# VHH binders against Phosphatidylinositide 4-phosphatase SAC2 (inpp5f): the designs that were tried, part 16

Target 1, 352 residues: Phosphatidylinositide 4-phosphatase SAC2 (inpp5f), of Danio rerio (Zebrafish) (Brachydanio rerio) (a8e7c5r167to518)
Amino acid sequence: YKIFMDSDSFYYSLTYDLTNTVQRQGELGKSDQPLWKRVDDRFFWNKHMIKDLVDLQAPQVDFWVIPIIQGFVQVEELVVNYNESSDEERSSPETPLQEPTCVDDIHPRFTVALISRRSRHRAGMRYKRRGVDTDGHVANYVETEQLIHVHSHTLSFVQTRGSVPVFWSQAGYRYNPRPRIEKGERETMPYFASHFEKEVETYKKLVIINLVDQNGREKIIGDAYLKQVLLYNNPNLTYVSFDFHEHCRGMKFENVQTLTDAIYDIITDMRWAWVDQAGVICQQEGIFRVNCMDCLDRTNVVQAAIARVIMEQQLKKLGVMPPEQPLPLKCYRIYQVMWANNGDTISRQYAG

## First folded at step 4 (VHH)

Design s11 (framework vhh_7xy4_2)
Fold by ESMFold2-Fast, scan of step 4:
Structure s11 (fold): chain B 352 residues (1-352), chain A 123 residues (1-123)
Amino acid sequence: as target 1 above (352 residues)
Amino acid sequence: QLQLVESGGGLVQPGGSLRLSCAASGFTFSKYWMAWVRQPHGKGLEYIATINTGGGSTYYSDSVKGRFTISRDNAKNTLYLQMNSLKPEDTAMYYCATHIRYTWSDLYEFDYKGQGTQVTVSS
């Protein structure tokens, strides 16, 4: 398939459904329906453009409509070569591998792809208004899928991010403005429940990772979130709180390992989607729903760390990575740059 | 070949200000997180500040927060560090580095490409 970029941060493909994860595409099965009739409406950004046309025109026009997502797409091929010198890492990073000059049958290779899909719900909302709305949609909602491709195998791991699903707001122009809770728990519950009922229907189980600071101005939002989760009392929800400010002070990101180590069994039990030419081998059993006050840098760091743990488990299962040895430094450098680009792109989409 | 060239250091009195620059070449500067790190004479490396690819997100060590400002100009492939209210303990060789922010083991925290620029704060 070929993926096209239409304007800044809009993507489409004529043959591949960018709105659905590998697992959702498998669940839908094969269909003769045009792409736009099979898509996930949450990520179908040009849906409003075609609604009136489809309502007025003959069904034959369906084949001319191509679904567009807003978000991020990056694809990289990685080589597992432990004999590469540090000097190879000093090559021009803007230059893609245009012409492989060396064929090496000894070194395993894999493709990693990262796709982020911004929800069309709450699109165009200004900085001041956050949280959940009366339709159960949350601000800054993004689904991120990490794909690993090796030979005929496609493996996928999905996470989501979004605003804390209570009614809250924050002033736009002040530096570090204090957030406010706009509705009480009883008034909030129908909309909080609506959001998580949709999430559970789509993803089955959710592990909530709350990165909102437990001290200072953010505490009011974190407290409201935890209280609402406890009152909702849904056994398909697991709540994890991680004080990013306390644990990752001074940009000591090794402390994110404290979180991933603490939830290692949850990460492992969640599994991943795995498809080959014979069909579905296994499915992902839930997702991580990660949030911070603004769903920017903290969320991206945590999602990258979790996705890295999953990638290593996947590569070990495929025999691409040794069971007791990390990947070569060059592989992690490319991987981390890919995730940094993802975070920066999502941040820019919510800055306007 | 990736190259980073630092400049703007010098001798300054306590309470003074300096602006450091880093000229980047040999890579797509706008696609990389950038950092400033320093090394005082006879001591280990200290993290100072990090900036994302677009310049909208910045992070600082507690020792410099409120006094230093990191910024970048992607059109000029240049990274900056504005240092205000300088203290004797800020005396160090300052290095510009490409920063992989999502380090899970500190292994890739910084990749030094320049020779640095010396900052000396003395009375």
Scores: ipSAE 0.000, ipTM 0.269, lowest interface PAE 12.3, mean pLDDT 76

Design s12 (framework vhh_3k1k_2)
Fold by ESMFold2-Fast, scan of step 4:
Structure s12 (fold): chain B 352 residues (1-352), chain A 123 residues (1-123)
Amino acid sequence: as target 1 above (352 residues)
Amino acid sequence: QVQLVESGGALVQPGGSLRLSCAASGFTFSSYWMRWYRQAPGKEREWVAGISTGGGSTSYEDSVKGRFTISRDDARNTVYLQMNSLKPEDTAVYYCATHIRYTWSDLYEFDYWGQGTQVTVSS
């Protein structure tokens, strides 16, 4: 791709539709329509320019309207090279020697891309009101796509995150204020249903990963979420609660493996999008919708762990990764930095 | 909370032997590499030895190779460093460390360190 950064949070491409996942682009089929007519409206941040240009009867509107997303993009090429040991990397105080140019025919290589797309809905409406609104849009909604590219193969895995889709708020007047539920279950249901009906239409099946603490101040939000899911009773929704504070108390970055092990069959059954020159080989059957009340870091940690399981399965299928051993540490270091950058960028966008 | 507690440091005569222990807690010990580092007076910390998950692979700095042996007891969450044929230049504070591997936090610089145990080789 040719992807350009207009500022530290906005991205565009003249040739690639950054608003759509690989799978959605395939579903749209081959089109002679300009990019701006094919985009996913949720992530089309400069949509207002189309109205203005059409209203002005601009003669070249199709030429000048390039879709811009707000979010994150990082692309890395990784080499699977087991001949270097991390154990010896820091042992020598001597001046580092220049690394020889690696020939592609010796070691497998693959590209990892990470694209996060912030929803344009509810932008700037985060001061006191969280959760769902009367249009069924949720605060802090982001779609994150992880791409693996090897030769002619493109593989994609998508996850979403967003606020718990009930009506809730938290006052900004004091440190750590208690969250409040603003509407009862009956009043909430049309908007909760609207949100998940749109999600099911787009992603087919949803596995909800709720990371809200099951004790203390956050419990009220988690309890409201579970109660609403049970009342809604949609067979396309699976609800998983994981008390991140309880399981990862002192080391929030260390032990998400308990969660990924517990849902390993769900992760594997969900599959991923797989496209080559002949067309679609496989489709992703569902999506993880991960949420945390206050801590965006928890959501990023869990999504990174799930995406890593998927990446390893994809690389094993492609013959890039041996079935019996993990990737070289250098690959995981780059991968972790990519996901850390993703989390930091999203957190800054919602912190103001 | 990850904790690493070293023990076994002592004053030893040149040519003597010493066994260091590191008790680990707060993480799934069997899933992570364990390492020993040392810091001599006025110098930076240097890597000494490493052991893989389950003990299938070990590695050593050239200056200690053949004299030091790293081992682990996953049932007791403990890593050991057996030091033989000790030399005055082995005098240092010895640190136990772990790098988190095969988790979402697998950064090279992501190390947990113990407080160290003093080894002095002198007559």
Scores: ipSAE 0.000, ipTM 0.127, lowest interface PAE 17.0, mean pLDDT 76

Design s13 (framework vhh_3k1k_2)
Fold by ESMFold2-Fast, scan of step 4:
Structure s13 (fold): chain B 352 residues (1-352), chain A 123 residues (1-123)
Amino acid sequence: as target 1 above (352 residues)
Amino acid sequence: QVQLVESGGALVQPGGSLRLSCAASGFTFSRYYMRWYRQAPGKEREWVAGISSGGSRTSYEDSVKGRFTISRDDARNTVYLQMNSLKPEDTAVYYCATQITYVWSDLYEFDYWGQGTQVTVSS
């Protein structure tokens, strides 16, 4: 049907399950279960309504409950047109959509959509006890899905972000208080393992991208994370450390190219979900799990850079983008704004 | 996943009848408007007929009104096109279509199409 925004950060659809990725919906497609039993519980923000309706023995409970996510949704149509004027004196009124059919039937076009789903578990705990809890849930957990649509083809690429899954705390973001490890490796392991067992069950393989600084106050968290990963020794986990402060001082998108170049083969081997009229063509083989500490900007920049590499591979495969040429600057400007809006929205959700 | 599979296309004589079927899967069929389109050799795809969710409303392109009937069976996730009094100009590949998506709005609707079924009307 349509995706609706209920307040500034809540989204729902009367006919579509916003809690599941394209790939997970495909995996669930042959289930006879009612929609509300098939939703991904992690992102089912109004789940409490089910209990109340069941307690009342309400008839047709599945009719009354529409799943609501908290997060971000933005959709844009982009046109691959290299004849863009740089003349700023002549500007048409800004519109949500350039009318390419009226102006430009020659140029390829595609739709890009970005959906971020905030976990309902530990949603409000950013400023105190962070990391993993005794149920294996992590603070500030978000699943972000980038969708590309061209003709009958729908392509999806999913990444996650979340707190480092050890027991750690920090008093708050003011005065840069030093983070502290609350439990040793042995005490942490059952909950660390619980978190990653759930992640591996859902996503099969994980590439961990650790963006905490290798020196200074953040090092204690990064060191604890690496030690725990090594002790856990799960072959489905790959650990990548990137010193964001050293390489990306000044928060420039282009500065993350060092990371994306270094992991290009990992990105390519992960592939993406691809569905057409005949069904599933391709599945994503794992996800990136990106973490930072105080600054959500680092995670957003890195995820955007990885998603851009994937988008370019997808568009080249579909014949929408030339193999030896980047997209027009206008396309990248819209793409960057979309990802900036994603990051800003997620940051606001954790501020209050 | 979302699939639309057409069947029933054949070679028929002018004045003949044919019934096309479209089996749908991977979405909640009963909630969506279903459409038939056709594409003749050397021409663009044209809309033929449509049927609302639940089947309460139908619509047709002028050249097929009175000859074609669209219907649906929501229990079987199938939409039908009954074609009567067929003419040579009805020769085309016939496509079943719907607008659903994993993300959409009024500006960003995604169309899903079947592979098509060939109808040839010739003596």
Scores: ipSAE 0.000, ipTM 0.107, lowest interface PAE 20.1, mean pLDDT 75

Design s14 (from f5 with T98K H99E I100L R101G Y102S S103D S105T D106Y L107R Y108V E109S; framework vhh_6fv0_2)
Fold by ESMFold2-Fast, scan of step 4:
Structure s14 (fold): chain B 352 residues (1-352), chain A 123 residues (1-123)
Amino acid sequence: as target 1 above (352 residues)
Amino acid sequence: QVQLQESGGGLVQPGGSLRLSCAASGFTFSSYWMYWVRQAPEKGLEWVSTINTGGGSTYYKDSVKGRFTVSRDNAKNTLYLQMNSLKPEDAAQYYCAKELGSDWTYRVSFDYRGQGTQVTVSS
């Protein structure tokens, strides 16, 4: 029952709060408040439309105001079928008859939903000024949630992305522009701390994945980030650096497996949200915060890889996926397309 | 081993059309899903279209749906992208790609090794 509203980038639902993750919705409990009063303010893009209605204090207005996010939504139903392949055109029809052996539920099915929520703070295109601002908000902040639904079970895994939270800039459309640090470490610290204090309050633990190149022009930003993390000295922050350029030279992204293998225990220990009709079964313990400088595709590829590892763990736990066998290749190809669409939509929102 | 050679790009006016081709060699073309991806200067790699092994299933980036059509000729090991109603935002270097193959490499990574073909849209 999702509806696109006058833009490829704006989404709303008549019955579901798109601004909150499954875990945050569980934390809010059962509420008699209308949707717009329960929403996460960070992702509530049409808040201005609701202000005048709230000021009128009219109870009936709640029926006509639907919260809108900016970002991405895609939902797919996947079938675990190792014998059937829609990627092969079969000119020879299957042996006819025996309809009772061909029922819709003979193969496990699951729904994958991908929801990206762009922060309304610092809304706008990527220009010269990036990083953190004096309110502690970062440029290009997006929360991405991957949901798995099987019968009464809903499982959720959440990641965030955003600019490196120091004061930095880079010339917008100049070829190979050199990034600059605009403030020193001591001047930066209150705003860096403000950003991460809000993040820790919301997500509890953060694993920072820095995809900024460790050599060349981008190194100055990566060095500044690491130094600021060390000075901040918060035990709820874990810092991981991955030189995407070094590992993925020639625009080949196959070496992302090197990263996911290296952090496999961190991925597994983070867990996921799990809810059924009886309530909360499990909670996600922390979040990955992924950043890059120029190429948003790096962030998307890494988040997709991490989310895939989690999805496989979730499906094995639910018995939808065999413990010692991967999903059919058809399932992974549809999954790749979903994540590619996600990355393309986010990149469009922040690029030319 | 894997070789992909793109062609058919050029300068076109807004609203114009181009047909891109990709000649593939060094692998069993008919056994792989194929992709078109593009990159504008100073921007990241962007997925454009996907086609299955038989050509019966196609997928498109939302901004190109209805304007672009992907197709393939397995007998000629050739992938095509028909681009109609071209917009300035479509200007980019276009690459054809296959998935990298087994297990993890099939999931989120593309192998696109050609020089690409440049598409320029100008009034």
Scores: ipSAE 0.000, ipTM 0.251, lowest interface PAE 14.0, mean pLDDT 76

Design s15 (framework vhh_7xy4_2)
Fold by ESMFold2-Fast, scan of step 4:
Structure s15 (fold): chain B 352 residues (1-352), chain A 123 residues (1-123)
Amino acid sequence: as target 1 above (352 residues)
Amino acid sequence: QLQLVESGGGLVQPGGSLRLSCAASGFTFSRYAMAWVRQPHGKGLEYIATISSGGGYTYYSDSVKGRFTISRDNAKNTLYLQMNSLKPEDTAMYYCATGLYDSWVYTIKYDYKGQGTQVTVSS
């Protein structure tokens, strides 16, 4: 479901809670409460509407308030059919020619859904300070959930992105941008801690992936982040730094694969949410929190690569994907377009 | 409690055949993909074959393709592996696996719940 306003990036559903991940919906349990009373406040963009309706003492308020998120939603059904490409027609003719005695499609099918939820906190701060504020909120905060659906199975993998949670700013957002640290470590700690205490409460464990350049002007922000993480000394935080020398455009696949190969055990150990008609099979224990400074494309590409590794593990477990063979190229093309659309939409929301 | 019990292994001469069975209990067998994996003595785990929940789709490692056939009977909660044209290189402990626990070959944890069934191919 999509609603078109001044931005084409507002979404709602009459029956599904777009503000909560599959795992959070399960944790809330079965409830007879109206959808808007169960929502995650961080992503409830029309929350102000409920105050006005309650203040008017409207008896049907629960009927009129449909939660709206700002972000991205795309749903695609993919078919695992290796014979759809012209290149596969040149493969060995040892593929058994099954006589068409059945009209049913025998190829595995699965649904991929991608949902990005922009935090309503710090909305309208296009040229204001970045990083963390005195309420513990960070600029550019987005929760992205990738869902796989096959028959009665629903699988979910969640990642977050957001600004480096120190007090920093960038002077002259249009001209001569130079990042500055606005507060020292001691002054920063209560707000840094506030941000991560809320994150740990929500996601339990965090793996921080810092994509800020380790050299040049961005280094000051990366150094401040690492120093603050070390001083905070929270065992629920794991810090990973990855130096991207390439600009946001044209990042090489081998660079992304180097990262995902290096953290493969971390990705696999984190797992994913898995629910069927009998209940919860598996839970995601932790989350990746990915950040860069100005290039949102780096964050999007890294999150897409991690989500692809997870999707392949999920599809192999469901028997939809062969364990020693990649998906058909057509499936990957659709998947890449979905993630590109996600990145473009988030970029437009923060560019002003 | 999830339980997988493998059987049907034994000693066979090269070129012979064996049929392995895996009896599943403690979960809704018909909802999950199943796999056969093997471990030769002193070596790592090797993937053999996967079958979808409904049995409509099967995938095989190159080392066994054309010689082994994976199948399932959802009414009997049983997984099968028909092994033909056996080679000495097929000698291994054979395990069945499901997506319900970390023993499946694509996780970092290869701790199997089942005892496995030994297949030995020698003269």
Scores: ipSAE 0.000, ipTM 0.230, lowest interface PAE 16.3, mean pLDDT 75

Design s16 (framework vhh_gefurulimab)
Fold by ESMFold2-Fast, scan of step 4:
Structure s16 (fold): chain B 352 residues (1-352), chain A 122 residues (1-122)
Amino acid sequence: as target 1 above (352 residues)
Amino acid sequence: EVQLVESGGGLVKPGGSLRLSCAASGRTFSSYAAAWFRQAPGKEREFVSAISWSGSTTYADSVKGRFTISRDNAKNSLYLQMNSLRAEDTAVYYCAAHIRYTFSDLYEYDYWGQGTLVTVSS
């Protein structure tokens, strides 16, 4: 229920499984098994404690181990109030004589929660070796879940990010280091396939959003990725390329709308998880896997834009947002800050 | 559309302080993530400190607790306050900016200054 922060980037809950999305929790069903037996191993950062306690024949080990994730958690309550531009009215001499109220019962409200879960695999890798390893794990892998809560309704939308899953490297802290491909397509395929087989098992369908620059030094990685996807030829993978640097150069971030408009039908068809008191109403069919080369900032901006499209669709279906107008500007300001905090936190975790 | 100019470098004794400035022409630093890098003689260019679009800061372990990065959006300027300077801090210091919302690595920065020399010597 309650989420605690153990340090700047570690989070836990005594009763809620932070390692699993709402949809994965539903798939596991309600169980009398302790949390740590139901967790997603990818995000279970204190897993080593279980082995030690079991080896010691410790009594009631289930009460001693609380699953801890590394990543990001932020929760905000937003009020849909189109009159929020009346701050001047609130500071008038007439306002101080009125009883302050913390409850606005005339305006719809909803909770937005953002949870990012960093994979515990390859946790020590930062600059030199990128991409996929021989265990099929990729560098910089993070699962991000956006939750909308209104009364008894919980809606969830999940995206992933990670390094391009080929064998590549670059020198750290060197002026203009050039990325290098370390293995050919034939040598890469078993590990590329291993990575995507696990992704397909977990998420069913993947839409790859490749944000690697199509020109310049990043092109070698983008070309290798596309070649490997084509050779792998898995019908559960859809590949989308977007030249983020070209389209968003010079602070033209509104050009991300070009991408979201182009894939609007894909976004809508993917749907979202939706649960109420009666059970599951809807399931998310696939995920976006967003890739860039080591910057992480491009990925965050694109994921935020996709998640905003989903949020607006969800809020309109719940009747919280009018069908013919956007949310109040204050709501979008809070939302932007949440996503900026998410990106900054993830970047710090991988930069050192 | 952004040009960066560093200033404030010079000769300082060990234990002393310097404040580096970086002035941008054109777009404001509040719309950019920005960073300081340094290059010592015979070494590769290394990360020193960064400030994200939202104002979050990060520091290299070698300078943490001694250096402070800040920006003044009204003056369109980035600063690095350097305290308790050591001989190993001797380097050319570079200001860098990129057009994105968050932190960026060395090779991702779109705009770079010319550099300013800091010499820490008795």
Scores: ipSAE 0.000, ipTM 0.232, lowest interface PAE 14.0, mean pLDDT 76

Design s17 (framework vhh_6fv0_2)
Fold by ESMFold2-Fast, scan of step 4:
Structure s17 (fold): chain B 352 residues (1-352), chain A 124 residues (1-124)
Amino acid sequence: as target 1 above (352 residues)
Amino acid sequence: QVQLQESGGGLVQPGGSLRLSCAASGFTFSSYWMYWVRQAPEKGLEWVSTINTGGGSTYYKDSVKGRFTVSRDNAKNTLYLQMNSLKPEDAAQYYCATHIRFTWSKDLYEFDYRGQGTQVTVSS
């Protein structure tokens, strides 16, 4: 499949549905519906074109509307070669997604693709209003999918991020901006529930990773979040809090290992989507929903660490990675750059 | 590897008191919210109490409010549950946990990273 970048952080493909994960595409099956009828509405940024074309009674609408996402796409081919020198290699967000051409008889290879899809709901509201709105949409919502491709095998792992789904706001930059809760628990519950009901419908089960500081300025939001989760009492939610500032100064992979070690069984039980030429081999049973308040880099680092654990499990299952040995350092350097680019792009989109 | 070790259970008469302890290792205890859950004879697991990282925010099952107090000592990597005015209905195996999965029933079906538990018996 060919994926192109059009203007600042907008992506499209003529043949591939960028709005749906591999698993959602499989769930939709082979449909005789036009592409624009099958897209995930949350990530369909040019949806207004369909209404305009239908309103004008334009012929051949099916051929004119190409779904566009806002977010990030990067594709890299990695070779598992322990004898290779540490040559620097540059990747580009504009690089088209491509199927691996062959497996080296000496060294296995695999393709990693990273796709982030920004929700069209709540776009442009990074400063004034945070949290959930009366439609159950949250600020800063992004779905990130990591794809591994080897021969005929496609493996996918999906995570989401978004604002804490209570009604909260933060003042401007002056006067040390402090968050405040805008509505009480009872008033918040219908909208909190609406958000998670939508998430459960889409992802089945959610593991909430809350990175909001547990002391000082951010505590009020973290406390409100946990209280709503406890009151909501949804069996499809698992709640994990992690005090990033006390533990992970510098935000390095080794510093987040405590979190990934603590939730290792949860990560493993969630599994991943796996598809080959014969069809679906297995499905992802839930997602991680990661949030912090203002520091988008905390969320990105945690998601990268979780995705790395999954990638290693996937590569071991495929026989691409040895069971008792990490990947070559060159592979991890490329992987780290991909995730850094993802984080930088999402941050830039919030900045405008 | 996360390890949790509960202690402090025993036999008490109705109206008595017990203090449970949970010794944590293998993770940065001070960075995690902690939970107490229990399993009564022939019953499923049920959530009892939650405490935040600093100990300033605590949450309780309605039937134990005012009788139970959860606390923590981050310097000792230890979680506590002070149980006062114990009732026969409080008799259960008590566990501490770092993660909890909620269920629609009154019983919890799953929680992650639990120890062997400590038995609390309330008998006259």
Scores: ipSAE 0.000, ipTM 0.262, lowest interface PAE 10.9, mean pLDDT 76

Design s18 (framework vhh_7xy4_2)
Fold by ESMFold2-Fast, scan of step 4:
Structure s18 (fold): chain B 352 residues (1-352), chain A 125 residues (1-125)
Amino acid sequence: as target 1 above (352 residues)
Amino acid sequence: QLQLVESGGGLVQPGGSLRLSCAASGFTFDDYAMAWVRQPHGKGLEYIATINTGGGSTYYSDSVKGRFTISRDNAKNTLYLQMNSLKPEDTAMYYCARGTVYTWSDLGSYRYDYKGQGTQVTVSS
């Protein structure tokens, strides 16, 4: 397969549906419909091409429209090798016997892919577009999928991020303007409900991780969110608040482990999607919906930490990672760079 | 005009010491937490240390904890990094940065508000 990058932040593939997670692709089954008719509309950035091709009466329109996402794609092959100097070693170049069977690859390998899909709804600068709108769409909505591939096995874990789905604004001509709530609870509820009804239909259960500061200027948004969740009273929603600034200030990233340790059972119970040659082995039961107010870095750090816990569970299950030993440091360095690139790319898309 | 100007870098033998300084201008220094970040040749940026607005609270990366000390003089609008027991692995371009780093990364980019032009530290025999 090939995944192509068409300028910065736009991606497509001729054979793979980048708009759908592995689990959603499985739910659709083996469709005989063209790729563009099966795609997730939320992430189908070139959808407008369909009208133009139909208007031209093109006989092969079904073959010419390739779905393009905006977001991020990075794929890395990782080698589980605890001997740093072995990468260029040869076992026996002077051996007189030549065997037809290749037995040279003695280290486990796995592929990690990270795909972020920006919603085409509410596109534009984040400072002009906050919260939920009257169409039920939220600002800054991104679906992020982490894939692990080993032999015939494909495993997937999905998270989402988006603005707090109330009507709020943070506009001004000064640094760090104060946020304001623009509508009351009664006026907000139809749009709040519309957003979460669609989320529950798609993901079944949602664990909301709110990273908005619990004190100071951001508190008004966090308070409004919690109150609206309580009034909505949907048993498929779980609300978790984490004071990121207090715990993770000054690059204290190890304090994110406090959060992942506290929700470890929730992470484990959510599971992951798992498919092989015979079909579906497991499904992900729910999704994390992570938000902060306007700093996307907090969301990225938390999502990366959760995804790392899942990756380690997946790799142990596949026998790629030893049960009582971490991965080689080189593997974690590559993993951290992938997630940093994801966060930087998303931040640039919403800053401009 | 916002400026951060680093100085004090240079060539030093393993086990030696250097003191880096950062002169800040064009903004109210006392209102900002400050950080030192470094970038080794061919690698990404690494967070080294952060200090709060008043200088009473500090945070260090594990790679430098116990060897480096961050401090500030708000009366002089100056940030300092005292570097002791230097290792070849400390060789990097060192930057003074305004703001707080919330994203971890051993290699690659991370978030900061503003960064100076840097001062080179080379630890070699």
Scores: ipSAE 0.000, ipTM 0.098, lowest interface PAE 21.5, mean pLDDT 76

